# Designs tried in a protein design chat: VH-VL binders against Protein NifQ (nifQ). Part 36

Target 1, 180 residues: Protein NifQ (nifQ), of Rhodobacter capsulatus (Rhodopseudomonas capsulata) (p20629)
Amino acid sequence: MLHFPDPFATGPGPVIPAEALGFILAQGLRECAAGLGPLTARLGLSGADLAALRDRFAPGLELPDLDLPRPEAGPDQQAIETLILWRAGVATPEARWLAAILARRSMETRHLWEDLGLPSRPWLSGMIAHFLPGLAAANARNMRWKKFFYRQICSDAAFSLCLSPSCDDCDERAACFAPD
Below, E stands for the ipSAE of ESMFold2; O stands for the ipSAE of OpenDDE; V2 stands for 0.75 times the mean of E and O plus 0.25 times the DockQ between their complexes.

## First folded at step 21 (VH-VL; framework fv_necitumumab)

Design bb2 (from j1 with light chain N53K; at its last look DockQ between E and O 0.48; V2 from the best seeds 0.77)
Fold by ESMFold2, look of step 22:
Order: sequence, then C-alpha cells, then structure tokens
Structure bb2 (fold): chain C 180 residues (1-180), chain A 122 residues (1-122), chain B 107 residues (1-107)
Amino acid sequence: as target 1 above (180 residues)
Amino acid sequence: QVQLQESGPGLVKPSQTLSLTCTVSGGSINSRDYYWSWIRQPPGKGLEWIGYIYYSGTTKYNPSLESRVTMSVDTSKNQFSLKVNSVTAADTAVYYCARETIFGSITPFDYWGQGTLVTVSS
Amino acid sequence: EIVMTQSPATLSLSPGERATLSCRASQSVSDYLAWYQQKPGQAPRLLIYDASKRATGIPARFSGSGSGTDFTLTISSLEPEDFAVYYCQQRSYWPYTFGGGTKAEIK
C-alpha cells in the first residue's frame, strides 16, 4: 500500500460510520435475547473490549456478559482476523475491534452486512472505508466483503496452494462483483 | 509475572548482521491478544519503534528500517527474534523487546525487557 | 509518518512544584496517546495511555489530558523520583512514533 486515506475523514459513502457500530451492538443484543449465545461469543470480543467499544460509540448502553473473556476462534475466523489486522492501515482500537467483529460475523451464513445488523452493504463499505482504510483500498475490485476475505486467506496463486475447507466456495459463485 | 529478556552479541562489526532474541517467561507468545515488538534507543537519544511480529508470523516494520529488518517467532521456545542487516554506527543503540496488548483492554507497551546495548564498531 | 513534538526539551524544577509537559502530533491521533517515564539505565515505564488513563500502579499525581493533536502530562507535585525523561507516543498510525522527550531535572 503506497498511500492510506485519512481514517478520520468523513464522507466516503451514504452512512455515518460511527453509527454502524451502534447497529452492530444492537444485532448482538438481539441474538443474545434470542438465546444464540453470550454477546462476547456473538461479536468475538472480550467483555472488556465490548465495554470500551460501548463507552466510545454507544455510551450508556447496557451490555450483558462484560465479565466474560475473549472466546476461542476456529482457524478460518483466526485467519480472517489476522488478515484484517494486517491490512487495516491504522493501529487504532476501532480497527482491532472491527477485525475481531468482522472475522466472527463472517462465520455466519448470510451476507456480512446482514449478519452485522447493518441496513445495507453501503453501510458496511462506508464503515470499513472509515475505520479500516487499508482494507478498503485492498478491495479495489469491490468484491462482496465475505468473499473478499475468503479469497484473500486462500492465495490467489491457485487452488493447489490453498487447501482450507473454508476456501472451497471462494470461487464457486462467480458473482464476486455483484452489488450484493 | 510476564517477563521479557533480550539476548545476543553486544558488539557487531559494520556491514554485518545484528541478531537479537527476546525470551518471554510467565506467559505464552502464541496468543491472538498481543503484538511482540522491538524498540531501540541510540545512546542519549529518543525511542524508535522497529516493528512487531504477531503469533501468526505476520510482521509490520518501520519503513525507515524495513529493507534491512526481519523478525521471526519460535513458539516452541517462547521466543521472538530481530535481525538488522548491513549495520553501521547509526545502529548502535539499546534494543528493547516489548509486549503490546491488542485485545482484552487494549494497552500500549506494558512489559519491556531490560534492554541490551549493541555497539557497532570496528 | 506522524511527527510527535515535545516541549520543553528540559524542565528545571524543584520537588513539590507542578510540571506541565506538552506533546503535539502532526495530525490528529484521536486520544490514542501514551506517556512513558524513563530513568537512566532503565526501560521506559508506561504512565498514561489513551491520553488520560493511568496505568496500573501509577500515582495519582500523574495525569494526562488532551485529544486530537495537543496533549499534556501534568505532575501535580514533583517527588524526587519523578526527575526523569518523559516520552509521548502515538498509537493511531503505523509506524508508531515517539516524541523526542522532555527531561525533568532538579534546579
């Protein structure tokens, strides 16, 4: 990456990037209420990190499970988290929290923006452009984000270089450039 | 309880490779929650961040040194290492290894090694 | 690269006095700024992170303030052990950068 955009600039899309974090917390809370697991497990962060994220982006919001440690992650989640940390382009706590959240939510089955509780894909892309400018620059072809992550952790060099089961579907759907 | 200790030669000749190892005790280097960094300080001067290595083996280096620096991790020995190629007198410094917490109450460098002076001279 | 500028270079003060140390960033670093203390022959010790949070075991006489580009470390009443060099560090951007230091010395 030759050049990174200013991560504190505004206006990359139709969304206010900080509001996206509120939607993400709300989705995690809905899943907790639905019995799907503790908030730490839904979002891939420790209670301490969730409290810090809440204090910055949703002050006063009551959160459960703030005494719980960071959950363990399977290998695909770890690989995506590592990719996002490496590609983030900044060193901020927000970038680190989002690396964990995006990796964890990529383990779900719907579109990533849906599983984050965001109103649309432009909300996801705007949030990434703001908080993770290096990652946004790396997706220059505007691939759908979950497919972009899986393609990146599976080498573009060839099928023979990537044997991960999570990569089995990376190229199955040749619609990487669709709006969704 | 976590402790970091630098080790390696204290004297290196110009144009050679400086090699240092940091041994971590009281905690595991194989963790998603920490970056493991090298930071140096020339005598009487300020601090320069050299880079970090993550448990995965991914690295990030200060662009000022990137062409001459490599880092590695050995999880079985609970160690991480620094090499600086083609050293000159400007590389004379106290070299510190340090831990940074990146998840679970994100904190800047909370544990430092004691530091080891490396002198580059003929 | 984010340039961190500390001032003054040297503070000559007596025990019991208030010390005020300045750190300025060339671009906004939000509040992701740390302060370290370093005594001769020792590694730096973390004092303050996120501009204003004291690290574990740091006495209440140390406080930090500021956000964006302008930051201050205050030592409300200097103790003899506080005469040292102080460094600020930004942690918003790669590479991490430190200020040039402020030396607090007696007299």
Scores: ipSAE 0.855, ipTM 0.922, lowest interface PAE 0.7, mean pLDDT 87
Fold by OpenDDE, look of step 22:
Structure bb2 (fold): chain C 180 residues (1-180), chain A 122 residues (1-122), chain B 107 residues (1-107)
Amino acid sequence: as target 1 above (180 residues)
Amino acid sequence: QVQLQESGPGLVKPSQTLSLTCTVSGGSINSRDYYWSWIRQPPGKGLEWIGYIYYSGTTKYNPSLESRVTMSVDTSKNQFSLKVNSVTAADTAVYYCARETIFGSITPFDYWGQGTLVTVSS
Amino acid sequence: EIVMTQSPATLSLSPGERATLSCRASQSVSDYLAWYQQKPGQAPRLLIYDASKRATGIPARFSGSGSGTDFTLTISSLEPEDFAVYYCQQRSYWPYTFGGGTKAEIK
């Protein structure tokens, strides 16, 4: 079994994208074990995608639910996924997988980096910078990522699906740009 | 099995708009798992990617053609279309529509139409 | 954009011979390189993707190798139906780009 480092044991250091994905997988697996649903539903990927992701970043890791199809997604999740894919700046499978994962995990209730199982927001930003450089560049003001996604899908003419209020309607706007 | 078929006029006059439609059968365009692309090939030359359209209508174009290209999708008809404005002789080519699988069994262009020749001539 | 360079432009061989085709990218495209076969009057057909994975229905005599910037398509023993034009394509970066093609012709 692949050992993932304890996110609370790691001090401030360089973000390693592959390790970030490890944290994400670990979080998904914990949730599966807790009976919250199959890994595919937790991460928004098909079994085939998960298998390919594993083979690239965590060879030998045993994953459940690899025979399951891609789960359904609500309109907000679909919009966010589409946005990230469009903004990615690259066309790699890694970018696509991460787009799906980020979109799915944005449907959770905490900060995105928390729901991904990452140690901190810089881990998320570092991972995005690596796999989704176009998205990283688009968030030049270092907005909180979940807020950034909703702002984009609500304000961009290319995206008509939005269930969240715009930044202008948000009473926590200042917090969205607070330093981490 | 999935099949793609291009349709449209084979002759276009200079400065006019080239319009093509790709009809997909054996599968739905309304899927999150695919990009639907146009690719062209001038006679005796190589292949040039024009752009893709997503099921939601999101597009990405080749920068070399972006100013003149527009794509659209009609999920009800299971079709997607290409328009190229202000055509010149340089736009004479066989135009292909193709499917790219971007989730699941991620593959590049695994399904192609047979292609349709569009000649730009006065 | 990424420039894909194929060599040689033309490859003249006899049936049964081994064919080796080269594709070079102007910068690293990882292993996200595909090969297509195109016969006269037909659309391109996917042969290899991810540098070394054979597409469905592709004979074992076709194989791909390489990573980064240098890639190779190998046909271990040419069949008469293998004489065609072969294109490589990168899909790491937008826009997608193709090589100029290698024509495999019968000697």
Scores: ipSAE 0.876, ipTM 0.949, lowest interface PAE 0.5, mean pLDDT 93
ESMFold2, look of step 21: ipSAE 0.847; ipTM 0.917
ESMFold2 (binder alone), look of step 21: mean pLDDT 93; pTM 0.950
OpenDDE, look of step 21: ipSAE 0.875; ipTM 0.950
ESMFold2 (binder alone), look of step 22: mean pLDDT 92; pTM 0.944

Design bb3 (from j1 with heavy chain S105T, light chain N53K; at its last read DockQ between E and O 0.55; V2 from the best seeds 0.80)
Fold by OpenDDE, last read:
Structure bb3 (fold): chain C 180 residues (1-180), chain A 122 residues (1-122), chain B 107 residues (1-107)
Amino acid sequence: as target 1 above (180 residues)
Amino acid sequence: QVQLQESGPGLVKPSQTLSLTCTVSGGSINSRDYYWSWIRQPPGKGLEWIGYIYYSGTTKYNPSLESRVTMSVDTSKNQFSLKVNSVTAADTAVYYCARETIFGTITPFDYWGQGTLVTVSS
Amino acid sequence: EIVMTQSPATLSLSPGERATLSCRASQSVSDYLAWYQQKPGQAPRLLIYDASKRATGIPARFSGSGSGTDFTLTISSLEPEDFAVYYCQQRSYWPYTFGGGTKAEIK
């Protein structure tokens, strides 16, 4: 079993991508343990992808549900996943896994970094900068990521969907979507 | 098993548009797990990636060809197509369609069509 | 774009001999390097991916190694059917790029 640092005990510092993935996996596992569904469904990846992700970033970590296929995704999730893949700037498996994870976790109701189990928004931005440099560059104004995703799928010619993010559990919704 | 098959005219005149279609059988192109790509090979030369199309219609093209290339997908026919505008002799090549698995067992081009020769000539 | 350089251009060997093919990337592509085999009149066939993983149905005599910029395809003992052109391909960066190929021919 890998030990992941307590997100509330860590101070500010450089973002370590592998640790970020650790937090994400830990969050998924907590949700699995809580009976919210299989890890595949929680992170939007097949068992095969989860296994590969583990082998790269957390070797030896025991994961459940590695025999399950990739879960279904609604149109919002599909659109966001497609957007992130398209904007990634690289073609690595890490980028693809993260695209799927980010899309899936964007379906949750809090800030994306919270729903990913990360300590703060800078952790998310740092992780994205590392694995998805094209996406990082596209968000030049440092917009909140979930908001950024939905704005992109509404405005880009490549996408025809105009959706609203799920923010039902966020107390900052009004501030987040206040007019610029 | 999945099979890909290229189809289209084998002869195109200079300045005209090259049009090819790839028909996929044994599997659906309407999947989040695959990129559907075109790759070409001039006679006696190496391989050049042209671009891919995703099931949603999203595309990415090689910058060397981007201005002249358009891809489309028809999920109802389980086909995707390539158009290359303003062709010259340099576009003479065997054109392959191929599948890339981008989720699951992530693999590069694991399934290929047999290829179709397109000759640009007056 | 990433430039892939293969060497040698031609490799002349006899059946039963060991073949070593080199592929170099102009910058690091991690381990996201694939090898293809192409026979005359046929489409390329995937041999190795992720630098060292054999594709389905590929004989054990084929192996890949390397990471970063330098990669090697090894055929431990050449079979007659192994005489073909071999291409490497990186998939870390867009656009995907292939090497110029190494032709393995009978000595």
Scores: ipSAE 0.906, ipTM 0.962, lowest interface PAE 0.4, mean pLDDT 93
Fold by ESMFold2, fold request of step 23:
Structure bb3 (fold): chain C 180 residues (1-180), chain A 122 residues (1-122), chain B 107 residues (1-107)
Amino acid sequence: as target 1 above (180 residues)
Amino acid sequence: QVQLQESGPGLVKPSQTLSLTCTVSGGSINSRDYYWSWIRQPPGKGLEWIGYIYYSGTTKYNPSLESRVTMSVDTSKNQFSLKVNSVTAADTAVYYCARETIFGTITPFDYWGQGTLVTVSS
Amino acid sequence: EIVMTQSPATLSLSPGERATLSCRASQSVSDYLAWYQQKPGQAPRLLIYDASKRATGIPARFSGSGSGTDFTLTISSLEPEDFAVYYCQQRSYWPYTFGGGTKAEIK
């Protein structure tokens, strides 16, 4: 995408996990341009982390807000971030960056792949399988990713936080907050 | 400047539980940005990572020790702790606590305690 | 578990000489490899991370290189304070593993 072999490519070509990070950065930049907040707040990472991620996956891309610290996160975001770190299966910087990004973008209301700026749901699953293999293995039933995250954090005592009185348990809570 | 300091008994008898505490000063343990680890070194030998604890209380342990190890965190005291059950002479080592930065400038163990020797002997 | 193999076990050199220390991983760890220096009675000190980045305050005579499975720490001209034990550590996979160490000693 950032190498522009086809600037209008919107089809579901083969999933290339490293290119997924470029789509994610582009989505964050669109939201900055729309006045929704600094890039750090949109992606859940500090400027230092964003610069390092850019240097690896989109070298030369100009990014704003690289001097800003990592924003604070609400309880659901913290719980999902912790879940992904714990289940990642690897210790790499990429897994850590994605834990923060996936948790932050799960706070949005659309399908997770859409709020990440990815071309399709297979791009999300392919990216997770590549960078977060333990997380991919844990979702053996192939649930939608936001639903999976909310079910996991409500089912695990270490992460239990349910905020809606109109949902009775964690499984119902995950359905209430995840897109269909 | 952040500093880490190990404390606990230096002599433990075989089959007992060794217990160590790391006190953190100059920074908060209650942070999404750090893992807090224990690492040990038998005298004259290399380093073995024991595990980490996160501020949330989640842990990851070296499989070589997992059945005998428990870590805990006490954010109100700015401390994290290690217990190793059923110790033998093979557990004699200098025990270090250490910090790893996992968000921000992702950095391996840049802050270490001074280390404390724990001897397992009758 | 990723096995980290360091060689040589002992490196006998004089001040002013170049030191070359090797670290090999049993499978690729990308470039997520750290080097530490340890002097007797002290905790390890971080020298290099991500294979080639010097930690804060580390002199320019220390440099790291490599990726995948083969990594090198180079000390371009040994100073007296550089005679110590050096450990590599991979940071790609759980559990974290260290090499067995290379002792740099005065010939």
Scores: ipSAE 0.869, ipTM 0.927, lowest interface PAE 0.7, mean pLDDT 89
ESMFold2, look of step 21: ipSAE 0.855; ipTM 0.923
ESMFold2 (binder alone), look of step 21: mean pLDDT 94; pTM 0.955
OpenDDE, look of step 21: ipSAE 0.869; ipTM 0.946
ESMFold2, look of step 22: ipSAE 0.821; ipTM 0.907
ESMFold2 (binder alone), look of step 22: mean pLDDT 93; pTM 0.951
OpenDDE, look of step 22: ipSAE 0.873; ipTM 0.947
ESMFold2, fold request of step 23: ipSAE 0.864, 0.858; ipTM 0.922, 0.923
ESMFold2 (binder alone), fold request of step 23: mean pLDDT 93, 93, 93; pTM 0.951, 0.949, 0.952
OpenDDE, fold request of step 23: ipSAE 0.894, 0.900, 0.896; ipTM 0.962, 0.963, 0.962
ESMFold2, last read: ipSAE 0.863, 0.862, 0.855; ipTM 0.925, 0.923, 0.915
ESMFold2 (binder alone), last read: mean pLDDT 93, 93, 93; pTM 0.949, 0.949, 0.952
OpenDDE, last read: ipSAE 0.895, 0.899; ipTM 0.962, 0.962

Design bb4 (from j1 with heavy chain S105T, light chain N53R; at its last look DockQ between E and O 0.58; V2 from the best seeds 0.79)
Fold by ESMFold2, look of step 21:
Structure bb4 (fold): chain C 180 residues (1-180), chain A 122 residues (1-122), chain B 107 residues (1-107)
Amino acid sequence: as target 1 above (180 residues)
Amino acid sequence: QVQLQESGPGLVKPSQTLSLTCTVSGGSINSRDYYWSWIRQPPGKGLEWIGYIYYSGTTKYNPSLESRVTMSVDTSKNQFSLKVNSVTAADTAVYYCARETIFGTITPFDYWGQGTLVTVSS
Amino acid sequence: EIVMTQSPATLSLSPGERATLSCRASQSVSDYLAWYQQKPGQAPRLLIYDASRRATGIPARFSGSGSGTDFTLTISSLEPEDFAVYYCQQRSYWPYTFGGGTKAEIK
């Protein structure tokens, strides 16, 4: 659907990673329309970041709330965002935007790919492998992404976080703790 | 507005540790939106990025220096610091601290300290 | 590591002339390239980022272009204060790397 320039590709990039951001934006817009909060709050980005992301990946798309600052984040969201920035393996704006988006959407209760509006977990993993190659490499045991984030944060004293409350509240709690 | 100021000894003996502090005024280093970097420039030569530190204390270092470099942040003093161990004459340079915006309007190094010359001499 | 190559090393021009400075990356860095100006005894000053966006307070005579591996800084009509050293910097990959610089000097 939506197509991304790939600053790291030496040849044609995969179409699927570009479309993942389109699905993510669409999910954020659906939640705005449902009254769940401004787009900045749903995606964890300022209006300025959303505008830049839109200009790069969905030029001409109307987005609400582009005048709003980035909302504050709780400790879990901050820790996951920091982890993803630290493990990204690249320095691109795309990696930074995705660190914020993935951290924010990890605060929701369903599977991360569902709460991102993606068609499946392979879409999430493909997007991460493309835009956040260091993060993909760090999940060599192929854990579910929320489980991976919370486990990494709990095992690192710098983050001061243990166990995922989101996994405890999902309908598929047993699957959340099972190998993917 | 935001200002950065380096401080530390201007002369360091070979094999010793170079220590510098950057004091930030007009803004807080305890922010999700900025990386705080050290960059150096040997006299008459180009620029070398040393690394960044984030408000969380996480760091990224240039692999060329990684084994000898440590950065730290002190949010109570609004300062971040650089240590370079086991210095040689090759570490003689002007050292700058600088800010990078990583969220909002993503912008490279828009604020720099004045720079401080550190000479490594026996 | 991404090597940034600037050319020419020295650019000798007169005030009023157009300056064209080149920066080449060893691999694609997308648009994520910055230009800095440095005068003697001063810290670098951000001019251009994301290849073509002027930083706040930078005069319109400075413009940037390019994408991928080949980038250009253009100064449309040199003023006396523009004679300085110019550095490019890629920001796609760690470590961040700078070019070796182009010195713009009076012919």
Scores: ipSAE 0.840, ipTM 0.918, lowest interface PAE 0.8, mean pLDDT 88
Fold by OpenDDE, look of step 21:
Structure bb4 (fold): chain C 180 residues (1-180), chain A 122 residues (1-122), chain B 107 residues (1-107)
Amino acid sequence: as target 1 above (180 residues)
Amino acid sequence: QVQLQESGPGLVKPSQTLSLTCTVSGGSINSRDYYWSWIRQPPGKGLEWIGYIYYSGTTKYNPSLESRVTMSVDTSKNQFSLKVNSVTAADTAVYYCARETIFGTITPFDYWGQGTLVTVSS
Amino acid sequence: EIVMTQSPATLSLSPGERATLSCRASQSVSDYLAWYQQKPGQAPRLLIYDASRRATGIPARFSGSGSGTDFTLTISSLEPEDFAVYYCQQRSYWPYTFGGGTKAEIK
């Protein structure tokens, strides 16, 4: 069952994946209520996916837009989603949903954990470690996640979204590994 | 309704390359919601997943076959293909293409081709 | 890879009888287990997914249960057309893996 702890009272202790998803859903719902768009568009999932996600992690939660299809995604979002799916190490629906959510929220302007509505970056990393263990393992140097995503898609010959082929050559390296 | 159909030569000589194509009708391959997979079944034996290809060309292969397998996708023709290099008699099997739904109503392989027998023989 | 073990290898029954097929995973695959039916000369047909969800068009006499490592496919009353080979498949981990199959044959 989903529990929504006080985001200001929660430290980087043991991350509860279901709670992390709760924060994400709550953030999406706040944005939806603020008129920023339907929940499907906010999280990059179809109504069907949202319904299934709810049924698994928050069965009593009422969600809007459950009849809407999966929203369109730009090339960057698609690339990140594809990367996360491929790196996940598992093929579970939870992994797939999270991949879509992470990709969509990476299109926002703040730190990924902030735009997800999580209390801190360790919450994000903990959630990823649980649902996307392959992705967690791939980020062994604990790079900031948005930067990590773009770094990964840039290293793929199929993508040309990054100008720097290596971290050592990047003038923003310090920012990528800045302390939380 | 979505339909899949395998095509390619039914006979391949040892050490040559097995090449198959799956043609999809009644639906588009160019979708983020599906993995397109190849699965094979040796005569009288069970099923082995070979790998999938995504609409974008991203692939994932079974580690047991990874070194010999290549998949490609042609969205303009609504087709995806399988190549298996350096075949041996062990590669004799009925080869199936199948669709997996990975978003929405997430399901495993819900649509299959009829399968095509490929025999490796000298 | 996850090893899927099905039992029994062969199941001999008569029409109208109840069939119980077992599938065991070498490690937990949650409820992400599917069952397929395959008749001679045909492609496999999806019967059950997510351990207990019946695929579209599948008769109610087919049911699935289980979670983790142990799963069961039940055919409440066998019809003549149900005599076939049945495969289980896990889709929690790459690579996807299938069981060795259970052949349901007429007694």
Scores: ipSAE 0.867, ipTM 0.944, lowest interface PAE 0.5, mean pLDDT 93
ESMFold2 (binder alone), look of step 21: mean pLDDT 94; pTM 0.954

## First folded at step 22 (VH-VL; from j3 with light chain N53K; framework fv_necitumumab)

Design cc1 (at its last look DockQ between E and O 0.58; V2 from the best seeds 0.79)
Fold by OpenDDE, look of step 22:
Structure cc1 (fold): chain C 180 residues (1-180), chain A 122 residues (1-122), chain B 107 residues (1-107)
Amino acid sequence: as target 1 above (180 residues)
Amino acid sequence: QVQLQESGPGLVKPSQTLSLTCTVSGGSINSRDYYWSWIRQPPGKGLEWIGYIYYSGTTRYNPSLKSRVTMSVDTSKNQFSLKVNSVTAADTAVYYCARETIFGSITPFDYWGQGTLVTVSS
Amino acid sequence: EIVMTQSPATLSLSPGERATLSCRASQSVSDYLAWYQQKPGQAPRLLIYDASKRATGIPARFSGSGSGTDFTLTISSLEPEDFAVYYCQQRSYWPYTFGGGTKAEIK
């Protein structure tokens, strides 16, 4: 069994993208074990995607729900997924999986890095920089990622599906660019 | 099983617009799991990726053709289309539509149309 | 864009012989390399993807290997129906790019 480090025990250091994915899987598994739903629904991937992701980044890891299809997604999630896919700058399966995961986890209520089970926001940014370099470059102002996603899907004509207010209408706009 | 079929005029005059449609059967275009692409092949030459369109209408074009290419999707008809403006003899090619699976069993172009020859000539 | 270079341009062999086709990328494309077979008057057919995975229905005599920048398609024993043009394609970076092709012809 693969051991993932305790996110609270990790000190400052370089972000390792593969380890970041490990944290994400661990978080999904915890939620699954807690009865919140199948792993596929928690991460927004099919069993086939999860199996492939596992084989690439965590070989030998036992995962549940690998026989389940890709879960349905609401319009906001679909829009965010599409945005990330388009902005990724690469066409790798890793980029696609991460796009789906980030979109799904953006539907949760906390900061995106928290809901992903990552130790901090820099972990998320580092992972995105590695797997989704185009997306990283698009967020040159270091906006909070969830807010960045909604801003993009609300302002871009190519993304007409938006249930969130624009950044201009947000009372917490200043917080969107707060230092990590 | 999924089938793709190209349709459109086989002859286009220089400076005019090439228009093709791909009709998909045996499966829905309205899916998050696929990119729908156009690929062309000049006679006796290799393959060039033109671009893709997503079910939502999001597109990506080859930079070499971006300024002249437009794609659209009609989910109600289960079709997607290609337009190439200001054509020249260099645009003479067999044009293929193809499906790429981007989630699940991620695969490159596993389903192709039979291709349609478009000749640019006066 | 990523430049894909295939060699040789033409491969003349007899049925039953082993064919080895090469594809080189201008930079690393990891293992996201596909091979296609195209016969005259037909659309390309997917043979191998992810460098070494056979597509559905592809005979075992076809195999792919390599990673990064150098890839190989091997046909262990050529059948008469295997004489065709073969293309490699990378899908790591936009735009997708294909090699110039290798023509396998009967000696």
Scores: ipSAE 0.868, ipTM 0.942, lowest interface PAE 0.5, mean pLDDT 92
Fold by ESMFold2, look of step 22:
Structure cc1 (fold): chain C 180 residues (1-180), chain A 122 residues (1-122), chain B 107 residues (1-107)
Amino acid sequence: as target 1 above (180 residues)
Amino acid sequence: QVQLQESGPGLVKPSQTLSLTCTVSGGSINSRDYYWSWIRQPPGKGLEWIGYIYYSGTTRYNPSLKSRVTMSVDTSKNQFSLKVNSVTAADTAVYYCARETIFGSITPFDYWGQGTLVTVSS
Amino acid sequence: EIVMTQSPATLSLSPGERATLSCRASQSVSDYLAWYQQKPGQAPRLLIYDASKRATGIPARFSGSGSGTDFTLTISSLEPEDFAVYYCQQRSYWPYTFGGGTKAEIK
């Protein structure tokens, strides 16, 4: 049986990767209630995906906007999503949902773990190690995740995606930037 | 409704390259929501996943074949393609293209082409 | 690579009987397991995904169960059109792998 996160937990306990999804949903709900946009737009998933994620990780939690399609994404968000999908190392729905969520939340201005609503950076890294093991392995230098994503995306001009294991493997004139 | 159709030569000589194209209708191949896969089945045998291609051009290949396989997309024709190099009689199979939904309502291979038999023979 | 083992290889039954098909994974695939039906000369048809969810248009006589490593497809009362080959497929790990198949044939 999967561990179901406590969607109402408010303190940092030991990292329990499945509970990270509950914190992420709760942050999206807070932003929705604050008028920042529909839940689909806050998390980068369709209503159908949000319902399926909820059913697996927070069963019984009421969610708004479950009839809405997935929003369009700008080029940086698309590039990070594609990177995470490829690097995940597994084919699971969780990995796919997290690729979309991590890419969407990387567009925000604070540290990624903060913008995900997680209690700490170790919660982010623990969640990634559990659900996205290939991505965790690729970040051997343990860079902050948003910086790692932008470094993995390299271009000599504007919008190119380098899907190599690191920027050092990009053979064509690509520059990688990895803001936190 | 999405439809997939394989096309390509039915007979290929050993050591040559097998080339197949899948034409997609009723939906766009240029979408974040789908993987486009090739799967093969030797006559009377089981199924082997060959790999997928994504709208971005990224690919993933079965390690058992990856030294010999390439895939590509042609968005202007709404097609994706498979090449298998250096074929032997062991590559004789029915080849299917298939769609997988990876976002939206995540679903395994629910749309398949009809399949095309490729025979490798001298 | 995850090895998927199906048993039995052949299932000889009469129409109206219950069919039980087994699929075992070499390591846990959670519940990300699909079942396909294939008739001669046709592409596989998705029956079940996520271990127990019926695909669109699949009759209620088809049901799936299991999680982790052990999975079962049940056909509660066989119809003539159900005599076909059945494949399981895991979708937790790359590469995707299929079982070797179970042929349901008329006794």
Scores: ipSAE 0.844, ipTM 0.913, lowest interface PAE 0.8, mean pLDDT 88
ESMFold2 (binder alone), look of step 22: mean pLDDT 93; pTM 0.951

